# Designs tried in a protein design chat: VHH binders against UPF0282 protein Pars_1056. Part 2

Target 1, 306 residues: UPF0282 protein Pars_1056, of Pyrobaculum arsenaticum (a4wjr7)
Amino acid sequence: MEILPVGEESLGVRSMCLYVETRDVRILFDAGVSLAPRRFGLPPHPRELERARSVRGEIVRLAQQADIITVSHYHRDHFTPWYPSVYMATDGETYKKVYGGKKVLMKSPADLNWSQRRRHYGLAKALQEAGAKAVYADGGEWRIGGTVIRASPPLWHGPAGSKTGRVIAFAVSDGEERLVFVPDVEGPVEPEPVAFLEEVKPTVVVVGGPPTYLGWELERALQRLTEIIDIGPHTLVLAHHLLRDLAWREKIEAVLQRAEKRGVRVATYAGLLGRKDELLEAMRRDLYAAEPAAAQPAEEGIDEGD

## First folded at step 4 (VHH)

Design x24 (from x03 with S53W S56T; framework vhh_3k1k_2)
Fold by ESMFold2-Fast, scan of step 4:
Structure x24 (fold): chain B 306 residues (1-306), chain A 119 residues (1-119)
Amino acid sequence: as target 1 above (306 residues)
Amino acid sequence: QVQLVESGGALVQPGGSLRLSCAASGFTFSEYAMRWYRQAPGKEREWVAGISWGGTYTSYEDSVKGRFTISRDDARNTVYLQMNSLKPEDTAVYYCAAYLWSGSYYDYWGQGTQVTVSS
């Protein structure tokens, strides 16, 4: 299979968008991009806005060739909204270009909290209007030729009982590789994502790492990450919340040492592309200090935890 | 007292090179981002290049990308602007500025150094 990183914090935006192609199917995981409305008390720098527009262009391009697009949960950096947004780099027509006529595998609304239910409602109506073929994916399995796609049962977005709600992970197996995409588990912290990974026995894991810049539940997340390494994928991609912190490597040094000892390659999305990490959100003060920034339009209603 | 002193300006032929220096004193240099600005005759002052504290991030105005390089030496309290492939359009007085954070003003400015690109 071919695995192409599209958007993520190491690429300068809030996203976890990943394009995967097998001989049988092309999948675009979580076709979203966003920016922190405030970080260090500062709004997004123009360089971040430019990067979000660039990533959005790639999302639209890859969505056109994708057979399946996923929505693992209803935070704004994991789907394309039906409305104009500066921070998500959309106009009112962008969602039709992404989702129009596509098969969409999405999180069931059965166990969503208030904010996710509201976003689900709006997105579901937009998908119907765009002619998307939406299917609630929780616990499902699909076989397309030699490729098997499996969705996890609902997993916690962070610690159990968290107000951030639930997500689903996706496994894709093509006979050569077994990839698992595990968005927004914030570590993981809970054991269920690791149980799913132990069942699948992936060769490649892409996981949303702990938000080290917030510092909560770090000890448990580090423990879960070592358990993932012990499953023995050849590649572990650490993504998303973890890459909002310039000091992330230092804060997970024990995990990196364990991976090296076990022969597991640890990469970021940028690393998979052979590029240097560009943690623009984590560098927002640096951007503003080095380069003057014109007044930018404010965008409201984005959760700080997205 | 706080001072920024630019030097290195000269008359140079098109396609030539110059290195500008800005020596800082009177403040903790390593805590400040440093920027270069220029002002051509009859034009407004424009930002040219910037370097964050510790040198972690550098940024350039589009017309100078690939030709100019900003760098800093915190041990010597100096910021540099290496200018290559100079064009007549680069003719200006060049200023350095020290900037602590994203406020509404700059903390310190130099007096400027004249760069003239002419044949």
Scores: ipSAE 0.320, ipTM 0.755, lowest interface PAE 3.5, mean pLDDT 89

Design x25 (from e04 with Y99W W104Y; framework vhh_3k1k_2)
Fold by ESMFold2-Fast, scan of step 4:
Structure x25 (fold): chain B 306 residues (1-306), chain A 119 residues (1-119)
Amino acid sequence: as target 1 above (306 residues)
Amino acid sequence: QVQLVESGGALVQPGGSLRLSCAASGFTFSEYAMRWYRQAPGKEREWVAGISSGGSYTSYEDSVKGRFTISRDDARNTVYLQMNSLKPEDTAVYYCAAWLDRGYEYDYWGQGTQVTVSS
């Protein structure tokens, strides 16, 4: 299978968008991008806005090739909104270019809080208007030629009882590789994501790592990451919340050492592309210190993409 | 004691080149972004170029893009401004600035170095 990183914090934006192609099917995981409205008290720097536009262009391009697009949960960095947004680099027509005529595997609304239910409602309407074929994926399985796609049961977005709600993970197997995409588990913190990984026995894991810049539940997240390494994938991609912290490597040093000892390659999205990490959000103070920036463009109804 | 010392300013003809240097002391140079500014007589101080703490990101005022290049040598605690294809409108005192608090106020400025572009 071909695995192509599209957007993530190591690539300068809030996203986990990943393109996966097997002989049988092309999947675009979580076709979204956004920027933090505030970080270190500062709005997005023009360089972050430019990067969001670049990633959005790649999302649109790859969506044209995709057979299936996923929505693991209803935070704005994981789907394309139906309205104009500067921070998400969209206009009112972008969602039709992404979702038009596509099969969409999405999280059931059964476990959503108010803000996520509102976004689900709007997205569901937009998908219908775009002519997408959307299905609720929780716990499902699809067989396409030699490829098997499985969705996890609902998993916590962070610790159990989190107000951020629940997400679903996706496993893709083509007979040679078994990839699991595990968005926004913030570690994971809870044991259920690890149980799903133990059942699948993946060769490649892409997981949203802990938000080390916030310091929450770090010890439990490090324990879970250690358990994932012990499953023995050849590659562990640490993504998303973790890469909002310039000091992330130091804060998970024990995990990195265990991976090295067990022959597990740890990579970021940028690392998978052979590029150096460009943690633009984490560097926002440095970007502003290096140059004065133009006034931030207004964004109607600002809501954080996470 | 933080100190910034600029050098390299001179009289040059239009189309000429100059390299300005700014030697920094009194802080951990590699951890902070550096900027170049300029000020012509009777005008406000204008930002010209900037370089991030790691040297990974550089930025320029539109009027100097493609002509000026900012760089740094962290082993020598020095930031440079390479100026090519100089124009009479580039005539100004050039200042080095360090932004130690990573906010919207500067902590430290150098004394400046005079660049004059004239026939």
Scores: ipSAE 0.007, ipTM 0.451, lowest interface PAE 9.3, mean pLDDT 87

Design x26 (from e04 with Y99F R102S; framework vhh_3k1k_2)
Fold by ESMFold2-Fast, scan of step 4:
Structure x26 (fold): chain B 306 residues (1-306), chain A 119 residues (1-119)
Amino acid sequence: as target 1 above (306 residues)
Amino acid sequence: QVQLVESGGALVQPGGSLRLSCAASGFTFSEYAMRWYRQAPGKEREWVAGISSGGSYTSYEDSVKGRFTISRDDARNTVYLQMNSLKPEDTAVYYCAAFLDSGWEYDYWGQGTQVTVSS
């Protein structure tokens, strides 16, 4: 299988978008991109806005090729909205270019919190209007030629009982590789994502790492990451919340050392592309300090909730 | 007393090179981002290059990209601008400036050093 990183904090945006192609099917995981409307008290720097537009262009391009697009949960950096947004680099027609005529595997609304339920409602209407063929994926399995796609049961977005709600992970196997995409588990913190990974026995894991810049539940997340390493994937991609922190490598040094000892390659999305990490959100103060820029207008209606 | 003192300006021929220095005193240099600006006669002051506190990020105005390199030596409280492949259009007084945090809190400016590119 071919694995192409599309958007993530190491590439300068809030996203986990990943393109995967097997002999049988082309999948675009979580076709979303966003920017923090405020970080360090600052709005996005023009360099971040440019990067979001670039990533959005790649999402649209790859969506045209994709057979299946996923929506693991209803935070704005994981789907394409039906409305114009500067920070998501969309106009009112973008969602039709992404989802039009596509099969969409999405999180069931059965156990969503109120904010995700509202966003689900809006997205579901938009998908119907775009002519997408959406199905609720939780716990499901699909076989396409020699490729098997599995969705996990609902997993916590962070610790159990979290107000951020539930997410689903996806496993893809083509007989040569077994990839698991595990978005927004914030570590993981809870054991259930690790149990799913132990069942699948992946060769490649892509996981949303802990928000080290917030410092809470870090010991539990580090323990879960060592358990993932012990499953023995050849590659572990650490993504998302972890890469909002310039000091992330130091804060997970024990995990990195264990991976090296076990022969597991740890990479960011940028690393998979052979590129240097560009943590633009984490560097927002540095961007403004080094390069003058006019204050950008605040984006109306954007809520922080990721 | 906060001071920024630029030096290294000279008359050079097109295609030549110069290294400008800016020596800082009176503040904790390592906490500040540093920028270079220039001003040609009859024109507004324009940003040329910048380097973040600690040196993790550098940025350049498009017309100097690939020709100029900004660097810093925190042990010497000095920021540098290496200028290669100089053009007559680079003729200006060059200023260094120090910026804290967001880039608009308590900035400090030097008095400038003259660079002239001509035959």
Scores: ipSAE 0.027, ipTM 0.600, lowest interface PAE 6.1, mean pLDDT 88

Design x27 (from e04 with R102S W104Y; framework vhh_3k1k_2)
Fold by ESMFold2-Fast, scan of step 4:
Structure x27 (fold): chain B 306 residues (1-306), chain A 119 residues (1-119)
Amino acid sequence: as target 1 above (306 residues)
Amino acid sequence: QVQLVESGGALVQPGGSLRLSCAASGFTFSEYAMRWYRQAPGKEREWVAGISSGGSYTSYEDSVKGRFTISRDDARNTVYLQMNSLKPEDTAVYYCAAYLDSGYEYDYWGQGTQVTVSS
């Protein structure tokens, strides 16, 4: 299988967008991109806006090739919205280019919190208008030639009972590799994502790591990451919330040491592309210090991607 | 007393190269981002290049990308601008400035060094 990172904090944006191609099927995981409206009291730097536009262009290009597009949950960095947004690099018609005529595997609204449920209904209406074929994926399984796609049961977005709601993970197996995409579990913190990984026994894990810059639940997340390493994937991709922190490597040093001992490669999305990490959100102060930028207007009513 | 002193300006032919230096004193150089600006006769002062404190990030105005390189030597309290493939349009007085993370009012400016690109 071919795995192509598209967008993530190591690539300068809020995203976990990942393109995966097997001999049988092309999948675009979580076709979304966003920027933090405020970080360090500062709006997005023009370099972040340029990066969001670049990633959005790649999302549109790869969506045209994709057979299946996923929506793991209803935060704005994980789907393409039906409205114009500067921070999501959309013009209100972009969603039709992404989702038009596509099969969409998406999180069921049955156990969502109020805000995610509202976003779900807006997106579901937009998908119908775009002619997408949407399927609620929770716990599902699809066989396409020699490729098997599995969706997890609902998992917590962070700790159990979290106000951020529920997400689903996806496993893809093609006979040679077993990849699991585990978005926004913030660690994981809870045992259920690890239980899913233990059943699949993946060769590649892509997981949303802990928000070390916020300082919560770190001990539990480090324990869960250690358990993931002990499953023995050849590659562990640490993504998303973790990479909003310039000091992330230092804060998960015990995990990195265990990975080295066990022969598990730890990578970011940028690392998978052979590029240096460009943590533009975490560097926002540095961007403004090195390069003067005009103030950007705030997007009224946009929430944070968490 | 804070001082920024630019040097290295000269007359060069189109296609030539030049290295500008900016020597800083009177503040903790390593804590400041450094920028280069230029001002041509009758025009507003234009940002050209910047380098973050510690050197982890560099940035350039579009017209100079691929031709100019900014670097710093914190042991010598100096920032450099290597200018290659110079064009007549690069003719200007070049200024360096020291910038804190947030707060434009805390920028320190030098006196400038004249670069002239002409045959």
Scores: ipSAE 0.013, ipTM 0.542, lowest interface PAE 8.9, mean pLDDT 88

Design x28 (from e04 with W104S E105Y; framework vhh_3k1k_2)
Fold by ESMFold2-Fast, scan of step 4:
Structure x28 (fold): chain B 306 residues (1-306), chain A 119 residues (1-119)
Amino acid sequence: as target 1 above (306 residues)
Amino acid sequence: QVQLVESGGALVQPGGSLRLSCAASGFTFSEYAMRWYRQAPGKEREWVAGISSGGSYTSYEDSVKGRFTISRDDARNTVYLQMNSLKPEDTAVYYCAAYLDRGSYYDYWGQGTQVTVSS
């Protein structure tokens, strides 16, 4: 199994896009990229816009190679929108280049909050117009040659009852190699993502870590991460919300020590590529202090997170 | 009172190297981002490189990327610009500037330092 990180906060953008190739199938997980419209009271620096465009180019390139593309939930950094956006580095045709003729495994609209339900409606219509072969994936299983793909039941985006809605995780099994992609569980906080991981017993876990910069539910997230380490993957990739905080390593020190004791490698997407972390969003003040803004990014007037 | 003193400028042949220094006084150097600018005859001043407070982030104008390296020594209140693979188009007076945040900065003090790249 080949695993290629595409976009994530350690690579300078909001994303969790991951390309996975087995002998039987090529999967592009969550083909989305975005930038925080405001962080520290500042708009994206031109260097962040440049990075988003670069990541978008890689997403389009890898989507052309992919057999299957997933949509784990309906936040803008997890899918390619059907409209132009400077912060998502799209024009009105980008979604056709990503999804056209592809099999799309996507979150069921059952139990979505209003904002995700609205985005689901627009995306579903766009996928139909692009000629995508979309399937609601929740709890499903697909066998392609020697590869098995499983989708989790719906999981909370953060704590149970959260207004951020629900997501699905994906497991890919190919012989002795088993990868689980667990987007936007914010830790996890709840036990259900860990139960899914215990069932799969993955060799590689890619999980959206806790938003330490917001400071909530940290104790429960640290406990869940410790439980994931105890499952014994050889590699635990901590991604996404966690990497929006320059102090993230300090705030999860206990988890990192546990991983070292258990022989579990903890990596970011950048670390998997042998690159240094470039947490551009978390460094936005530093970007503006070191380099004058070449151009103000255009205000897009889109719904900025409800 | 802020004072910045640039040094290290010289005449070099194309392909040569120079290291510029900017010695700072009159403020808490470690709290400031530092920038290098240059101005060629008949052209407007342009930003060349920058380094954040604490040194965790460096940034470069595209034409110098891979050839120039900015660094800092907070114990000596000095910022450096290492210039490699110099080209005739790098000929300019080089200036340093100190920046606290997005809306505030301190201008350079002194005449700058002249870099001339020619055979």
Scores: ipSAE 0.416, ipTM 0.798, lowest interface PAE 2.5, mean pLDDT 88

Design x29 (from e04 with D101Y; framework vhh_3k1k_2)
Fold by ESMFold2-Fast, scan of step 4:
Structure x29 (fold): chain B 306 residues (1-306), chain A 119 residues (1-119)
Amino acid sequence: as target 1 above (306 residues)
Amino acid sequence: QVQLVESGGALVQPGGSLRLSCAASGFTFSEYAMRWYRQAPGKEREWVAGISSGGSYTSYEDSVKGRFTISRDDARNTVYLQMNSLKPEDTAVYYCAAYLYRGWEYDYWGQGTQVTVSS
């Protein structure tokens, strides 16, 4: 299979968008991009806005090639919205180019908090309007030629009881590789994502790492990451919340040492592309300090903390 | 307490080169982003180049991009502006500024150094 990173914090945006192609099917995981409305008290720097527009262009291009698009949960950096947004680089019509006529595997609306219920409702309506064929994927399995796609049962977004809700992970197996895409588990912290990985026995793991800049549940997340390494994928991609912290490598040094000992390659999305990490959100103070930028207008209706 | 001293300004022919230096004292230089600004007679001060506190990110005004290079030496508390392929339009007083964004903005400025590009 071909695995192509599209958007993520190491590429300068909030996203986990990943394109995967097997001989049987083309899948675009979580076709979303966003920017933090505030970080260090600062709005997005023009450099970040340009990067979000660039990533959005790649999402649209790859969506045209995709057979299946996923929505693992209803945070704004994991789907394309049906309204205009500067911080999500959309004009209110872009969702039709992404989802139009596509098969969409999405998280069941069971167990959603109020804000996610609103987003689910709006997205479901937009998908219907675009002519997408959407199904709730939780626990499902699909066979397409020699490719098997599996969705996990609902997993916690962070620790159990989290007000951020539930997510689903996806496994794709094509006979050569077994990839698992594990968005927004923030570590993981809980054992259930590791149990799913142990069942699948992946060769490639893409996982949303812990928010080390906040410091919570770090010991548990490090333990879970070492358990993932011990499953023995040849490649472990650490993504998302972890890469909002310039000091992330220091804070997970024990995990990196374990991976080296076990012969597991650890990479970011940028690393998979042979590029240097550009943690633009984490660098926002430095971007503003080095390069003056005009004040940006307030973006109404955007939830902070996505 | 805080002091920024620019040097290196001179009269130079079009197409020539100059290296400006800005020596800093009275603050923890490595924590500050450094910027170069310039002001031509009768014009407003304009930003020219910037370098982040860690030195990993540099930025330039479009009109100087590819011709000017900003760099820093934290061991010497000095920021530099290497100016190549100078044009008459580059004639200005060049100012060094130290910038720390931690809520309320404040800048430290030097007295400037005169660069004149004359045919």
Scores: ipSAE 0.006, ipTM 0.484, lowest interface PAE 9.6, mean pLDDT 87

Design x30 (from x04 with S52R S56D; framework vhh_3k1k_2)
Fold by ESMFold2-Fast, scan of step 4:
Structure x30 (fold): chain B 306 residues (1-306), chain A 119 residues (1-119)
Amino acid sequence: as target 1 above (306 residues)
Amino acid sequence: QVQLVESGGALVQPGGSLRLSCAASGFTFSEYAMRWYRQAPGKEREWVAGIRSGGDYTSYEDSVKGRFTISRDDARNTVYLQMNSLKPEDTAVYYCAAYLDSGSYYDYWGQGTQVTVSS
């Protein structure tokens, strides 16, 4: 299978968008991009806005090639909204270009908090208007030629009981590679994502790492990451919340040493592309210091609560 | 042929200073982030200090922050660790390591240089 990183914090935006192509099917995981409205008291730098527009263009391009698009949960950096947004680089027509006529595998609304239920409602209506064929994916399985796609049961977005709600992970197997995409588990912290990974026995894991810049639950997350390494994927991609911190590698140093001992390659999305990490959000102070710029107008039409 | 060669380790008294150097060859040094690690007898290797490619970000383990300074000279393919106010607990073999910023575990390791802090 071909695995193409599209957007993520190491590529300068809030996203986990990943494009995967097998002989049988093309999948675009979580076709979303966003920017932190505030970081270090600063709004997005023009370079971040340009990067978000660039990533959005790539999302639109790849969505048109994709057979299946996923929505693992209803935070703004994991789906394309139906409204204009500067920080999500969208206008009122972008969602039709992404989802129009596509099969969409999405999180069931059964266990959502209020803000996710509201976003689900709006997205579901937008998908219908775009002519998308959306199905609730939790625990499901799809066979397309030699490719098998599995969705996990609901997993916590962070610690159990989290106000950020639940997410689903996706496994894709094409006979030789077994990839698992595990968005926004913030570590993981809880054991259930590791149990799903142990069941699948992946060759490639893409997981939303711990928010080390916030420092919470770090010991538990490090333990879970060590357990994932011990499953023995050849590649572990650490993504998303972890890459909002310039000191992320130092803070997970024990995990990196374990990976080295076990022959597991750890990479960022940028690393998979052979590129240097461009942690633009984490570098926002540095961007403004090097290139002072006028603040962009306040973001409108979104709820800040990711 | 890739090599990292540490130097500067010595026996010093508590409160003393040392500057460690790590000379790199066989790769494009300016593209790599550099770190210093240490390992005391009977203990696991621990991270000490890091500097990203370009030198725009440095980081330190809490016990050395304010006492140690990491720096780099890309023209000379060298990373340095300036160690001040040395304590007996700083006694260890010090290693430098190089990795791409987007890389995972460390791509290259040196052979180490012994630092002993004792009266």
Scores: ipSAE 0.050, ipTM 0.509, lowest interface PAE 6.4, mean pLDDT 88

Design y01 (from d02 with S57Y; framework vhh_5c3l_4)
Fold by ESMFold2-Fast, scan of step 4:
Structure y01 (fold): chain B 306 residues (1-306), chain A 122 residues (1-122)
Amino acid sequence: as target 1 above (306 residues)
Amino acid sequence: QVQLQESGGGLVQPGGSLRLSCAASGFTFSSYAMSWVRQAPGKGLEVVSDISSSGRYTTYADSVKGRFTISRDNAKNTLYLQMNSLKPEDTAVYYCARGWYKPSYGSHLDYRGPGTQVTVSS
């Protein structure tokens, strides 16, 4: 299988978008991109706005050839909205270009808070209007030639009891590799994502790491990451919330040392492409200091969820 | 035996153009994504551009976006890089590589050619 990183914090945007080709099927995981409306009290720097537009262009191009597009949960950086947004680099027609006529595997709306249910409702209606073939994927399995796609049961978005609801992970196996895409588990913190990984025995893991800049549940998240390394994938991709922190490598140093000892490669999306990390959100203060810019007319975020 | 062979490098003045070619053999070219990577003197490897096996998706490093164009001819087993508005900073050995990311231990690319030197200077 071919794995192509599309958007993620190491590439300068809020996203986990990943493109995967097997012999049998082309999958675009979580076709979303967004920017924090405020970070360090600052709006997105012009460089972040340009990066979001660039990533959105890539998402639209890849969606045209994708057979399947996933929606793991209903935060704005994981799907393409049906409305114009500067921070998501969309107009009112972008969602039709992404989802039109596509098979969409999406999270069931069970166990969502009000905000997530509202976003689910709007997206479901938009998918119908775009002519997408959407199905709720939780716990499902699909076989396409020699490729097997599995969705996890619902997993916590962070600690158990979180009002942000649940997410689903996806496993893809083509006989040579077993990839698991594990979005927004914030670590993981809870044992269920690790149990799913133990069942699949992946060769490649892509996981949303802990928000180290917030410090919450860090010890449990580091323990879970250690358990993932012990499963023995040859590659562990650490993504998302973790990369909103310039000090992330120092804060997970013990995990990195264990990975090296076990022969597990740890990479960011940028690292997979052979590029340096460009943590633009985490560098927002530095961007404004180095390249001063007047406040640009920009969207006031109506919903700053996640 | 997988083989990749670059050509088209040379000396060019700032603002000039070059077209690199990569001849591929020993594998089904149309089944693999392809990349151009470069290494400037005393620096690490930089991925410049890649193109999907389907030929519909391309990416570019910010340093070359708008100036370089990657393309492929699957019937001829050939990868191309059209380089316009060349800058002294583009001086590097340019390598043709198979894949953008194929899972394997310690590698995001599994094979590369011997490289072709591009020097931008007057």
Scores: ipSAE 0.000, ipTM 0.255, lowest interface PAE 11.5, mean pLDDT 85

